# Ledger of designs, part 2: VH-VL binders against RecQ-mediated genome instability protein 1 (rmi1)

Target 1, 235 residues: RecQ-mediated genome instability protein 1 (rmi1), of Schizosaccharomyces pombe (q10160)
Amino acid sequence: MNQTTTLSTELTELGVRVQNRWLQSLLDYLAKKHSTGANTTPQLVMQYLVASDIRESTTSEGAAPYIVSEQHNVRIENTMLLQIVRVREIGISIVNQLEYLNDLEELKKLKGQKVIRLVHDESGDEEQNDDDGLTEAQDAVQKGSELKKMCRLILEDSNGQRFWGLERKPIKGIQLSTKLGTKLLVKNVLVRRGVLMLDPNNTTILGGSIEEWDKDYFPKRLIEELKGELSKTKA

## First folded at step 1 (VH-VL)

Design a4 (framework fv_recaticimab)
Fold by ESMFold2-Fast, scan of step 1:
Structure a4 (fold): chain C 235 residues (1-235), chain A 124 residues (1-124), chain B 112 residues (1-112)
Amino acid sequence: as target 1 above (235 residues)
Amino acid sequence: QVQLVQSGAEVKKPGASVKVSCKASGYTFTDYYMHWVRQAPGQGLEWMGYINPSGGSTKYHQNFKDRVTMTRDTSISTAYMELSRLRSDDTAVYYCARDEIAVAGTDYYGMDVWGQGTTVTVSS
Amino acid sequence: DIVMSQSPSSLSASVGDRVTITCKSSQSVLYSSDNKNYLAWYQQKPGKSPKLLIYWASTRESGVPDRFSGSGSGTDFTLTISSLQPEDFATYYCQQYYSIPTFGQGTKLEIK
């Protein structure tokens, strides 16, 4: 048979059902790059797929059933391919999250400034002073770690249907800095009132992003979105 | 300003098809379901179905499932409802109405903005 | 389908009156997990589109006058207009969104 058919079959075993035209165009593209041409594997195709918009690259066979917000206590047994539209941390106050995100931006600015200062003079004493009175947000920034307790996601399937996803248990790799357009495989998931109840047993992170969605998002646009959400809780 | 503007009145013969349009403005078209609801003269409201404009997925009421098709064109923020094999009792005002896909942390659920209605008359 | 029944089919009232319209669902529209009633109320004037008044059984839509209030839970719901105004003469519909949307048959509020 042909290469497209073989790759499609192998990708289906990995939980991904690609559009035939999308795959053909990818194979044509790869053939023009001698370094990757004839040695096309399912794993190589996956590298390009996770950077794609699944509404364009995959078939409706991987889409979720139509779910309305009033649906409750139903299981979707089939494996769904979903992409992340938004990530929110709901186990930590918005105020504390904003402190963390603003501190990240200031730390990036400070590192740039200190590189310049290294050609003149730099004080090591300031790092010790910065450790005094650390909040959990400041502590996370200093340690190079992220705040994470429980994320709520907006997820999208190949048909463009959007769903809330809620971490019932922490899933490694899902956090505020997770790139928009990151791909997930979700199987045998419980749905409560339109919310997919996610845990490590039913969720597999494939990775990737959609560059158009993620551009300038973290942390600048995320900070703006969270400030808007904070204002609603005071109204 | 949020607005839904529907196409003009139609007069059709029994057995024909009618396609009604609903153009959205003032909001992100793909963040709201688009419902279609009809009302026969002097009667109440009857839900026909809805479309998710983001992916094009639809859900139709059993009474219309074999005759209705709902589509959209995201490039012009327009939803369409086509009803085929028209009968005299399909004479009604047809409304489009938006309903928020509860994805953005709003306190709201319901059909908050409606089109002005499109009168469809089926007569022989 | 969940069947919605309204009563009365019509009623006559005078400006300043307190008006109540009732709505009964064939099964509960209260979701036990979030403790919300999936019920809305709409107002429709002759020749005009319906207008959302109330959602979640008792939450007033933005811009709706405070004389309109919704109450009830489970299967029995009430729309109340505390002091009827001339612009309130219209047909009122309840609607459930617990499952596939269904409307009540409507209550016509007429000048006495």
Scores: ipSAE 0.000, ipTM 0.431, lowest interface PAE 14.3, mean pLDDT 81

Design a5 (framework fv_recaticimab)
Fold by ESMFold2-Fast, scan of step 1:
Structure a5 (fold): chain C 235 residues (1-235), chain A 123 residues (1-123), chain B 112 residues (1-112)
Amino acid sequence: as target 1 above (235 residues)
Amino acid sequence: QVQLVQSGAEVKKPGASVKVSCKASGYTFTEYYMHWVRQAPGQGLEWMGYINPNSGGTKYHQNFKDRVTMTRDTSISTAYMELSRLRSDDTAVYYCARSDILTGYYEDAFDIWGQGTTVTVSS
Amino acid sequence: DIVMSQSPSSLSASVGDRVTITCKSSQSVFYSSNNKNYLAWYQQKPGKSPKLLIYWASTRESGVPDRFSGSGSGTDFTLTISSLQPEDFATYYCQQYYTTPTFGQGTKLEIK
């Protein structure tokens, strides 16, 4: 049993099935850069994996077994490794979200020395479009809290298939500021009309990001995307 | 089986109100949006709005915002659409139809429809 | 609102014919982030409610015969019936759900 085989087996126990070529390239890189691969653990490999594109680093064994968008009322019992393409808050009006994000951006601009710490509370009580108070957004910025009610995700599997995921119940670590390319393990999940029904019991956040996707995204490019979406919804 | 059953035909005078019911069966009522769509004689389909049966939240088309009220009773899996200050051009078949709540807002096709309720407004 | 234009308004055909119905949206209903077209097709028979045939432009609803197919992207869409059956004579509507839902004016398919 060589090192690559041993690491692959151990990573599979963590729910991750890496491509042999990717793992070998990583081991070669680590040997050259750090003068040794003797201390290469599954945990170290995971640090690089969560920063990778799973289309390039993992096998199809972790992918969705169906064309998800064409399924209704089916359960995917196997564990899938997925990466986040986009996060949207659908429980709070776009107008209220834009007010919050613009206030956050401008506060950072005006007080460059001030670090704004966003505190996430899974007990968010904000309502949907056309009923949110802008005063709530302003208050949240001042208190260093984040508006959160219900997120809808665009997820991607190792084969590049994209589909929707919806928070059926709040999941700690899923919010508008969640980095693009963040990795999720999803197990025993119900698919309804092409959407994964996500909750804390079936979803594990591994973390990470894809730098190319996330660079300058929050909040600047997110604001631009939301303004575009708001324009489409107006009469 | 999955069904939406609507209340019977109504004949109303101009200025009156009509309240149409839509009773759901065969699925979890609170997991799907309930939409209302009308069809005037010989014309196409016109979306009026939806209600989220779980939250009670509603969204109405601009053309109906001042006259329509959508409600629901989760204990009997029934949605209601009330249209007030009726005019002759409100004569139409009114349908309830569901969409999956999971795609957000109205971002899904209507897979199950009620049989329709004919509302005639005549002086 | 996005305006949906269908053509033709009516069509006469015989059993066994291949028929096509077209639908054009005034704005794109394609969402690049999920690679989907927010378009559906419905069949309506006289005195009956509409029946969903196709959603996401090309996905066939459960129980719908494989002779029905949807195609197209962005602003131009087509519903095809590959070999027309007697029960297919009906009015067909396209619908977008990219924004506030809107429907085409309908295409009435009549026996020749």
Scores: ipSAE 0.006, ipTM 0.507, lowest interface PAE 10.5, mean pLDDT 83

Design a6 (framework fv_recaticimab)
Fold by ESMFold2-Fast, scan of step 1:
Structure a6 (fold): chain C 235 residues (1-235), chain A 122 residues (1-122), chain B 112 residues (1-112)
Amino acid sequence: as target 1 above (235 residues)
Amino acid sequence: QVQLVQSGAEVKKPGASVKVSCKASGYSFTGYYMHWVRQAPGQGLEWMGYINPNSGETKYHQNFKDRVTMTRDTSISTAYMELSRLRSDDTAVYYCARELWFGELLDYFDYWGQGTTVTVSS
Amino acid sequence: DIVMSQSPSSLSASVGDRVTITCKSSQSVLYSSNNKDYLAWYQQKPGKSPKLLIYWASTRESGVPDRFSGSGSGTDFTLTISSLQPEDFATYYCQQYYSSPTFGQGTKLEIK
């Protein structure tokens, strides 16, 4: 027996079946970099797993048991570990989404410029410029957190199978700004017309991301994707 | 279950080309590097190169660099290895083999295809 | 390329025997930063594909019987079968993955 076998067993009880090679590589890294060794917990391993690509880090046993897109009125009782490829808001028009996202992008530019200007001033007292325009931009960002009616997801399992998931009831943490590669644990889920019917009772958000997928995605790449989708509906 | 299924045996004349296929199932085809390894009759294993099925990036061993081409078709989860200007000493069993990719090359192989026998004779 | 040398090239043994196969690399396959040896062992039965037995020099692949063990570090490695079974008669290969993959020439384990 060794710690990889013990951790593997404990992670399996949490619904996650890791690749032995990935786990061994992680433990080697942790022993060298963090000096945890024998103190490595399943929770610590999970912190690294949610930042991984589950196609590399987990086994096929956590994957969908069928080709999901071909299924109708089937319940998948087993627990699946899935990662988010894309999020779309289908309850709000693309035009309205683009307006919000463009405003958010402008806010980021304004905030960056203001911070740089403050740094150029060698002495900063706590007399922050209370800019009415910046306050209104901040309100627009807050309104964006409310820009959610019904999300449709592209999900991927450990075998790389991609399929749709539809939010039937609001799930906290799922919105346009949800990082690509975020991990979901889905259990006892109904499949209708090839789509997973998601709700808070069958979906647990583990968090995380895949940096490669999420880099510069929100809102820049998302804006580009939505513009492309909008243009196809007009012609 | 992970499976790598290769194309059938080939008999070729010297100077010809052969293209071997390897169809993957049971895992994310683009998430794992695919390597090609050959074995001449009664000899050991010889690494030929790999392809990253996601990017199409390839790396060939210098002994094969001028004659081998590795490609893939992600729509059917299939990798290909083409060897040109065949000689009698290219007679071998050709294997595809999956590498677990962590974003770094950990070139040990957890799953192998069944092998494709290529015989080069006049 | 790192050259891998196995000994012996062939070995005759009986069921129940303890068998050791050695593998030497022309340069160290130990990565000092993670203190790991980039060395794997494979089993190949006649007419079949190789099967992974051991990676990281001593970590047994899932499903591989406990009688198989790997040891060694740096340039010198050993595969041990503690009590040989009839299904273990095969050719065994070591492989380094510290650089581009290279294999030993193989050790054929045959019935005495």
Scores: ipSAE 0.000, ipTM 0.397, lowest interface PAE 17.2, mean pLDDT 81

Design a7 (framework fv_recaticimab)
Fold by ESMFold2-Fast, scan of step 1:
Structure a7 (fold): chain C 235 residues (1-235), chain A 121 residues (1-121), chain B 112 residues (1-112)
Amino acid sequence: as target 1 above (235 residues)
Amino acid sequence: QVQLVQSGAEVKKPGASVKVSCKASGYTFTSYWMHWVRQAPGQGLEWMGYINPSSGGTKYHQNFKDRVTMTRDTSISTAYMELSRLRSDDTAVYYCARGDYGDYEFYFDYWGQGTTVTVSS
Amino acid sequence: DIVMSQSPSSLSASVGDRVTITCKSSQSVLYSSNNKNYLAWYQQKPGKSPKLLIYWASTRESGVPDRFSGSGSGTDFTLTISSLQPEDFATYYCQQYYDYPTFGQGTKLEIK
């Protein structure tokens, strides 16, 4: 019994089967990074796992048991670990979504310009002025999370199989701004015409992201993708 | 009776690609994973990766990730391994081998006969 | 990767001898959740594919003669041939599958 074996066992109880090599690399990293001899817990490992690519960090046991797109009216009883490739809002028109996202992008640019101007203007209370601007921007971003009706996801398993998931009932944490690479545990899920029927009872959001996938995605790259989709569907 | 039958020997120049096939018979093709293992002349065995024939999902060893592609065709129970940008040190016998996945049973009860790939200029 | 080290690299033996081949892993291949050792042994004859002999460290594959046995746990494993036969002259490999598969360098069994 070594630390790697103990952690693997405990993570398996949480529904996650990690690759031993990935876990060993993480333990080596943590030993170098931390100045204290604190024990590595399963929860600490999970913090790094949700930031990883599950195709590299986990084993295939958490993958879909068959080709999902070919199934109709079957239930996958086992627990799958999946990561989000794309989020689309299908209950709100693309035009309305683009209007909202363009407004959000413009607001972010205005915030950047204000910060740059204040750096060049040596006013005595610069720090307090920055705090006021940040508060207003935060309120605007929070308003954005309200743009939600019904999301359709592209999901990926540990083997790289991609398939669709449909939010049959609202799930907290799934919306346009949900980070790419966010991890989900899906259990006892119904497959209808190749699509996973997601709801709060069968879906647990673990969180996280893949920085490479999510970098500069929301809202800039999402806007570009939606413009492309609009062009293809228009007339 | 379980059999894995591989395609014939290949001779390639550096920089070329090679695609090896492995036809399975005598069992349900989608119920087991297909692994690929190579062996350079006079050297040991090196695992390259696997494909889940049911889902098409793959996992590749870090040494091969940028050059290997594993695929399958379930209609003819055949798995494929394509290795690109060949180097002289890719000269080896390439094997397909059957493994189970429930408890990570990546030991191999049936092997193909091997495909000799020679890379020389 | 988990490194597998076999000893000896080669050995010479006579028909009827008891032969022991050792395999050591750089890390434990005992999985505490299912209490299984993720260790297999193969026989390979010149020009042929490897043949599975032992899996789960000590389980003999169907059709493999009783003279072959595997033992050990964790990091130290042994393959024993109790009474060597002419057809047993081959190269033997251990393999772990606790992580992605890695093989030992092989032990070549030669006629004395």
Scores: ipSAE 0.000, ipTM 0.415, lowest interface PAE 16.8, mean pLDDT 82

Design a8 (framework fv_recaticimab)
Fold by ESMFold2-Fast, scan of step 1:
Structure a8 (fold): chain C 235 residues (1-235), chain A 121 residues (1-121), chain B 112 residues (1-112)
Amino acid sequence: as target 1 above (235 residues)
Amino acid sequence: QVQLVQSGAEVKKPGASVKVSCKASGYTFTGYFMHWVRQAPGQGLEWMGYINPYSGGTKYHQNFKDRVTMTRDTSISTAYMELSRLRSDDTAVYYCAREMATIDEYYFDYWGQGTTVTVSS
Amino acid sequence: DIVMSQSPSSLSASVGDRVTITCKSSQSVLDSSNNKNYLAWYQQKPGKSPKLLIYWASTRESGVPDRFSGSGSGTDFTLTISSLQPEDFATYYCQQYYSYWTFGQGTKLEIK
């Protein structure tokens, strides 16, 4: 009894304030799907939440206050649940980013080629293996990853408010390939010129994505977006 | 037990709008997403969008998003699909269909009987 | 959108025949994390709405006769009717639900 209240309380302690009716619908759905009465845990609820749109699944209690560019050195003490709209690398030139992303596409193509070779060459020979350029492509990709400097994010709260977040210090899991709709918990964060100053101490990555936003995004649509941005800066 | 009953056939002129209803019974209406699918004469099935009857939240296919509006009335367990600025190629049978489950079971387990919409001058 | 292609567009068969219908997707509908194919088959009789036959490529819906079976993985799928009955006169559609929802163009089955 009171399972919805217990779960809501436990999720709130984690910084996630779900809409009561969304949670009840999930619990009803899960209860109908089980052939036995397995208990729903906060972790299971979180698996569904991180795939949701927080504008629909969470309450305004977890939203950011009104954020504007004239706000400077203002601290937001409360925990906010946010979802990532866009990731940009501002510490590396767009030209270098495009070269890196194009190299990733070529690496994917080469991996497919190598798999085909393995299927067709059950009794392969050394000459075919020696011609494999995959190692050099992998090294290039690794070097590109090592060049990560500083990401700037477009973040969205449960009320649909959008604002910038800046990686003040590197945060594991924040990079160009981070899925759109990934959920973050941000607490005790400093706002400078309307931008959230993010670091590993104030930012927790919950994961997830929003399928509609992330579908076909990395790296193809990201490449297209960066080419557009490069055109504006070179004009 | 589960039934989806749609409104009757409509004949419209180009430029008009049409609103089709789908009345659900035999289950908890707010527990299942409702989809809209159309079928032009002699053609296959085309997905248009869905509504979450619980929240009222919608998702439309890009081909329809500028002309379609999906709503529901939970007091009478009825979903609606309104298509505006009708063209002759909107002539089709329009179906509502229930999604088996909102989490990962996205196929359609029950369908309405269909509503024929004819658009002619 | 993921494009679904069915073959043949139509076929004629006698009662008792084994019938196969093919469906191909423009990209894989297999989720490697759960090893499930997001592929369903529907039957539509003349003047009626579609009826779910098979989901997850090979799982038969409750109440669907054992003569219907689905197979395949990734991009290539087959619907088989092992011994055709008169009531099987219909058009059959495959559907992917991996990324949004897309249907094949349909295969019309005519019983002699």
Scores: ipSAE 0.000, ipTM 0.393, lowest interface PAE 21.1, mean pLDDT 81

Design a9 (framework fv_recaticimab)
Fold by ESMFold2-Fast, scan of step 1:
Structure a9 (fold): chain C 235 residues (1-235), chain A 121 residues (1-121), chain B 112 residues (1-112)
Amino acid sequence: as target 1 above (235 residues)
Amino acid sequence: QVQLVQSGAEVKKPGASVKVSCKASGYTFTSYDMHWVRQAPGQGLEWMGYINPNSGYTKYHQNFKDRVTMTRDTSISTAYMELSRLRSDDTAVYYCARDSGSYFEDWFDPWGQGTTVTVSS
Amino acid sequence: DIVMSQSPSSLSASVGDRVTITCKSSQSVLYTSNNKNYLAWYQQKPGKSPKLLIYWASTRESGVPDRFSGSGSGTDFTLTISSLQPEDFATYYCQQYFSTPTFGQGTKLEIK
């Protein structure tokens, strides 16, 4: 019995094909961190995998074939492991998205201040919902819901190939706040004009993130990226 | 602003249980492991264990594994540490602390303000 | 567990002094595959939570003054304060994260 071989086989059944060197270094780390002989399960390995960069942690066997814009109505039957590089909402104007994100950031700051005051000070705050002319963005923030119509993704495979994915149907867990580096399993997917046509039946969200990519991203860096995109449109 | 706010001081009798809470704000609660560290009066720091708030996975130090339970509630971004069968030598300040968020990086920042637990007859 | 030993247990110094605190691990905390030392340093003032100063043995945390520096590798580590300031009188702890986290017993830095 070889623990790395057993774990690799079990992870492959879950749609994940790990680099042997990455898995061995993780097992060495876990043995040292958790004392000797902690039972390492596929679930524990997955916990670390979804926080990793799949270009380093996984093999090319789980990668996408070469995807080009000339490919139309081509089906990729095999399961691919992909990580999210960017999420964009393309069914809602950038102006309306910026309004939502700025309002969200402002409200998060106010909530943080209220928590601090609860520890150090007596509250005398007022809350009022008085405007019937609230924008769609403001209404969404007030209700704790996100603006969502149709997301377009930049996806990356284990070889570093980047390509587009488009929500054909809403997928729960894909929205502007989805963490960068989130892992997806995609199988039996239709490619149209080089874009993966995603839906709940062909896409499984594994979760996770890449901390380096996601740090200070939502909503701060997303706001700056969208402002830049808007500026290019006006130029 | 990233902040961890803990529940207030507790006085318990030997044999009782204590449950300390740690409310996180200003960051994505599920992206970082939450650790618990205690400090007896005039003594050093002692690591007790951690919880992964996303999965619920826990790892406890062997000195506490028979008496400690760590849980979380993602809907309110709060972690809990319950220590049972309290002894007088469990008198300490109990801290929650966030790690770096990466699997090779168990250094701690920020820390909660601490919860004083006094165990006396 | 990896045992962390700090020296000295207490130290008296004056403002402007160069202060050196040592930390020794019972086994190496250098991981040869990534060439990193799994060691951190903390400052704790009376009645306060610990504050992170250094991680990866020598990387200074954002906002920590330049007078604090960490050095060493393997089993022997040093925290240096190049010119002691009044606000630096505190207890200092080393911590390894190579295995289950353990802390040194602390070094109390006192006014002479």
Scores: ipSAE 0.000, ipTM 0.422, lowest interface PAE 15.1, mean pLDDT 83

Design g10 (framework fv_greziprubart)
Fold by ESMFold2-Fast, scan of step 1:
Structure g10 (fold): chain C 235 residues (1-235), chain A 128 residues (1-128), chain B 112 residues (1-112)
Amino acid sequence: as target 1 above (235 residues)
Amino acid sequence: EMQLVESGGGLVQPGGSLRLSCAASGFTFSDYYMQWVRQAPGKGPEWVGLIRSKAYSYTTQYAASVKGRFTISRDDSKNSVYLQMNSLKTEDTAVYYCARDSEYYDSSGYSFDAFDIWGQGVLVTVSS
Amino acid sequence: DIVMTQSPLSLPVTPGEPASISCRSSQSLLHSNGYNFIDWYLQKPGQSPQLLIYLGSNRASGVPDRFSGSGSGTDFTLKISRVEAEDVGVYFCMQALQSPLTFGQGTKLEIK
């Protein structure tokens, strides 16, 4: 039978409904990339999906209901596939966040200068802790002060509909350094005043990113965004 | 036709340094995370570390036993990945393999980690 | 670190007979996405390891269908329905759920 139909069926069991055109394009790419051609698995497709823009790669069947932003105290039982547009820490003051992020930016600049002087390229050779996006030295500082209390997300579905998500309980992998475009599966979620109430039980992090959104974002562009928010508040 | 070929092994005294190279052919090297795995004589494999693709800024990750002593780098223009080993210990004696990580894409949530292509291995002996 | 424990360590088998290798993890390898992040490798004498099974039950390209992987959570099994002489070597399981990636100690399959 049609390979795309078989893969689409299997991906649907994982909560993902892909566009047939996107999947066919991926299969063509994979055939070119792998000369000995192993059978393409749903897991391999998922690796590429999490790097995609779900507005282009997935169908509207995985989208949020059109009325989610108008709902109060309603449970959405269906599984939604969403991508992260923005992450904000709302439990810690912007001033304290900026102090921490400016320190991170300065440390990254110093590391870049050392690497450039030593090897003539900017590739990093130090271990990175991807759980919180910090190097070991920076992670030690964060663990001492904890820059994660409660995150609020701007989420986007396959139709480009945007809405808020709020951590009701801490979700591992959600923090300021979480890559923009990271994919989430959200199921059986409570909506209060148009905001999705997220917790580890209803939220599965698939990961990924959208390079166009995330390039040079953390911490440089995030710092700029937060400074703008702080200035607007003081005005 | 897809293969990985390691080089640069040999005998070195404790405290010395070695640089291993791994040359890739037959696939689009720049798209893949690359792994280093070692195997001491008569023992099972031990993960050493990885280097990610350009999309993830060539970030690296290391096993605790080698952190601070070993450095992984890559040159996509030469289809090569490297392991710089400093402050070598007798415990570092092993056959070192480079391996292709089967299109591991994401470090934060979902990944497909499987070492689908392995090099032939290169012997590193650390002794006086 | 997740500890991977294999049994038996040595497995003598008559050609044509089935073989079964067990692998236990110190914590669940079942991800919330429904997959078990465990791989199986074979290292033939004098050769590099080669991938047999990934994500619990998926056969790698070129791997004969006599090989199968099963299990969930902390208990996993690699089965060979009919052992052939070419299957001699050391089998390793590997967890891919979290860093550092860790291997079992190995099971040596030998022909009687």
Scores: ipSAE 0.000, ipTM 0.402, lowest interface PAE 18.0, mean pLDDT 80

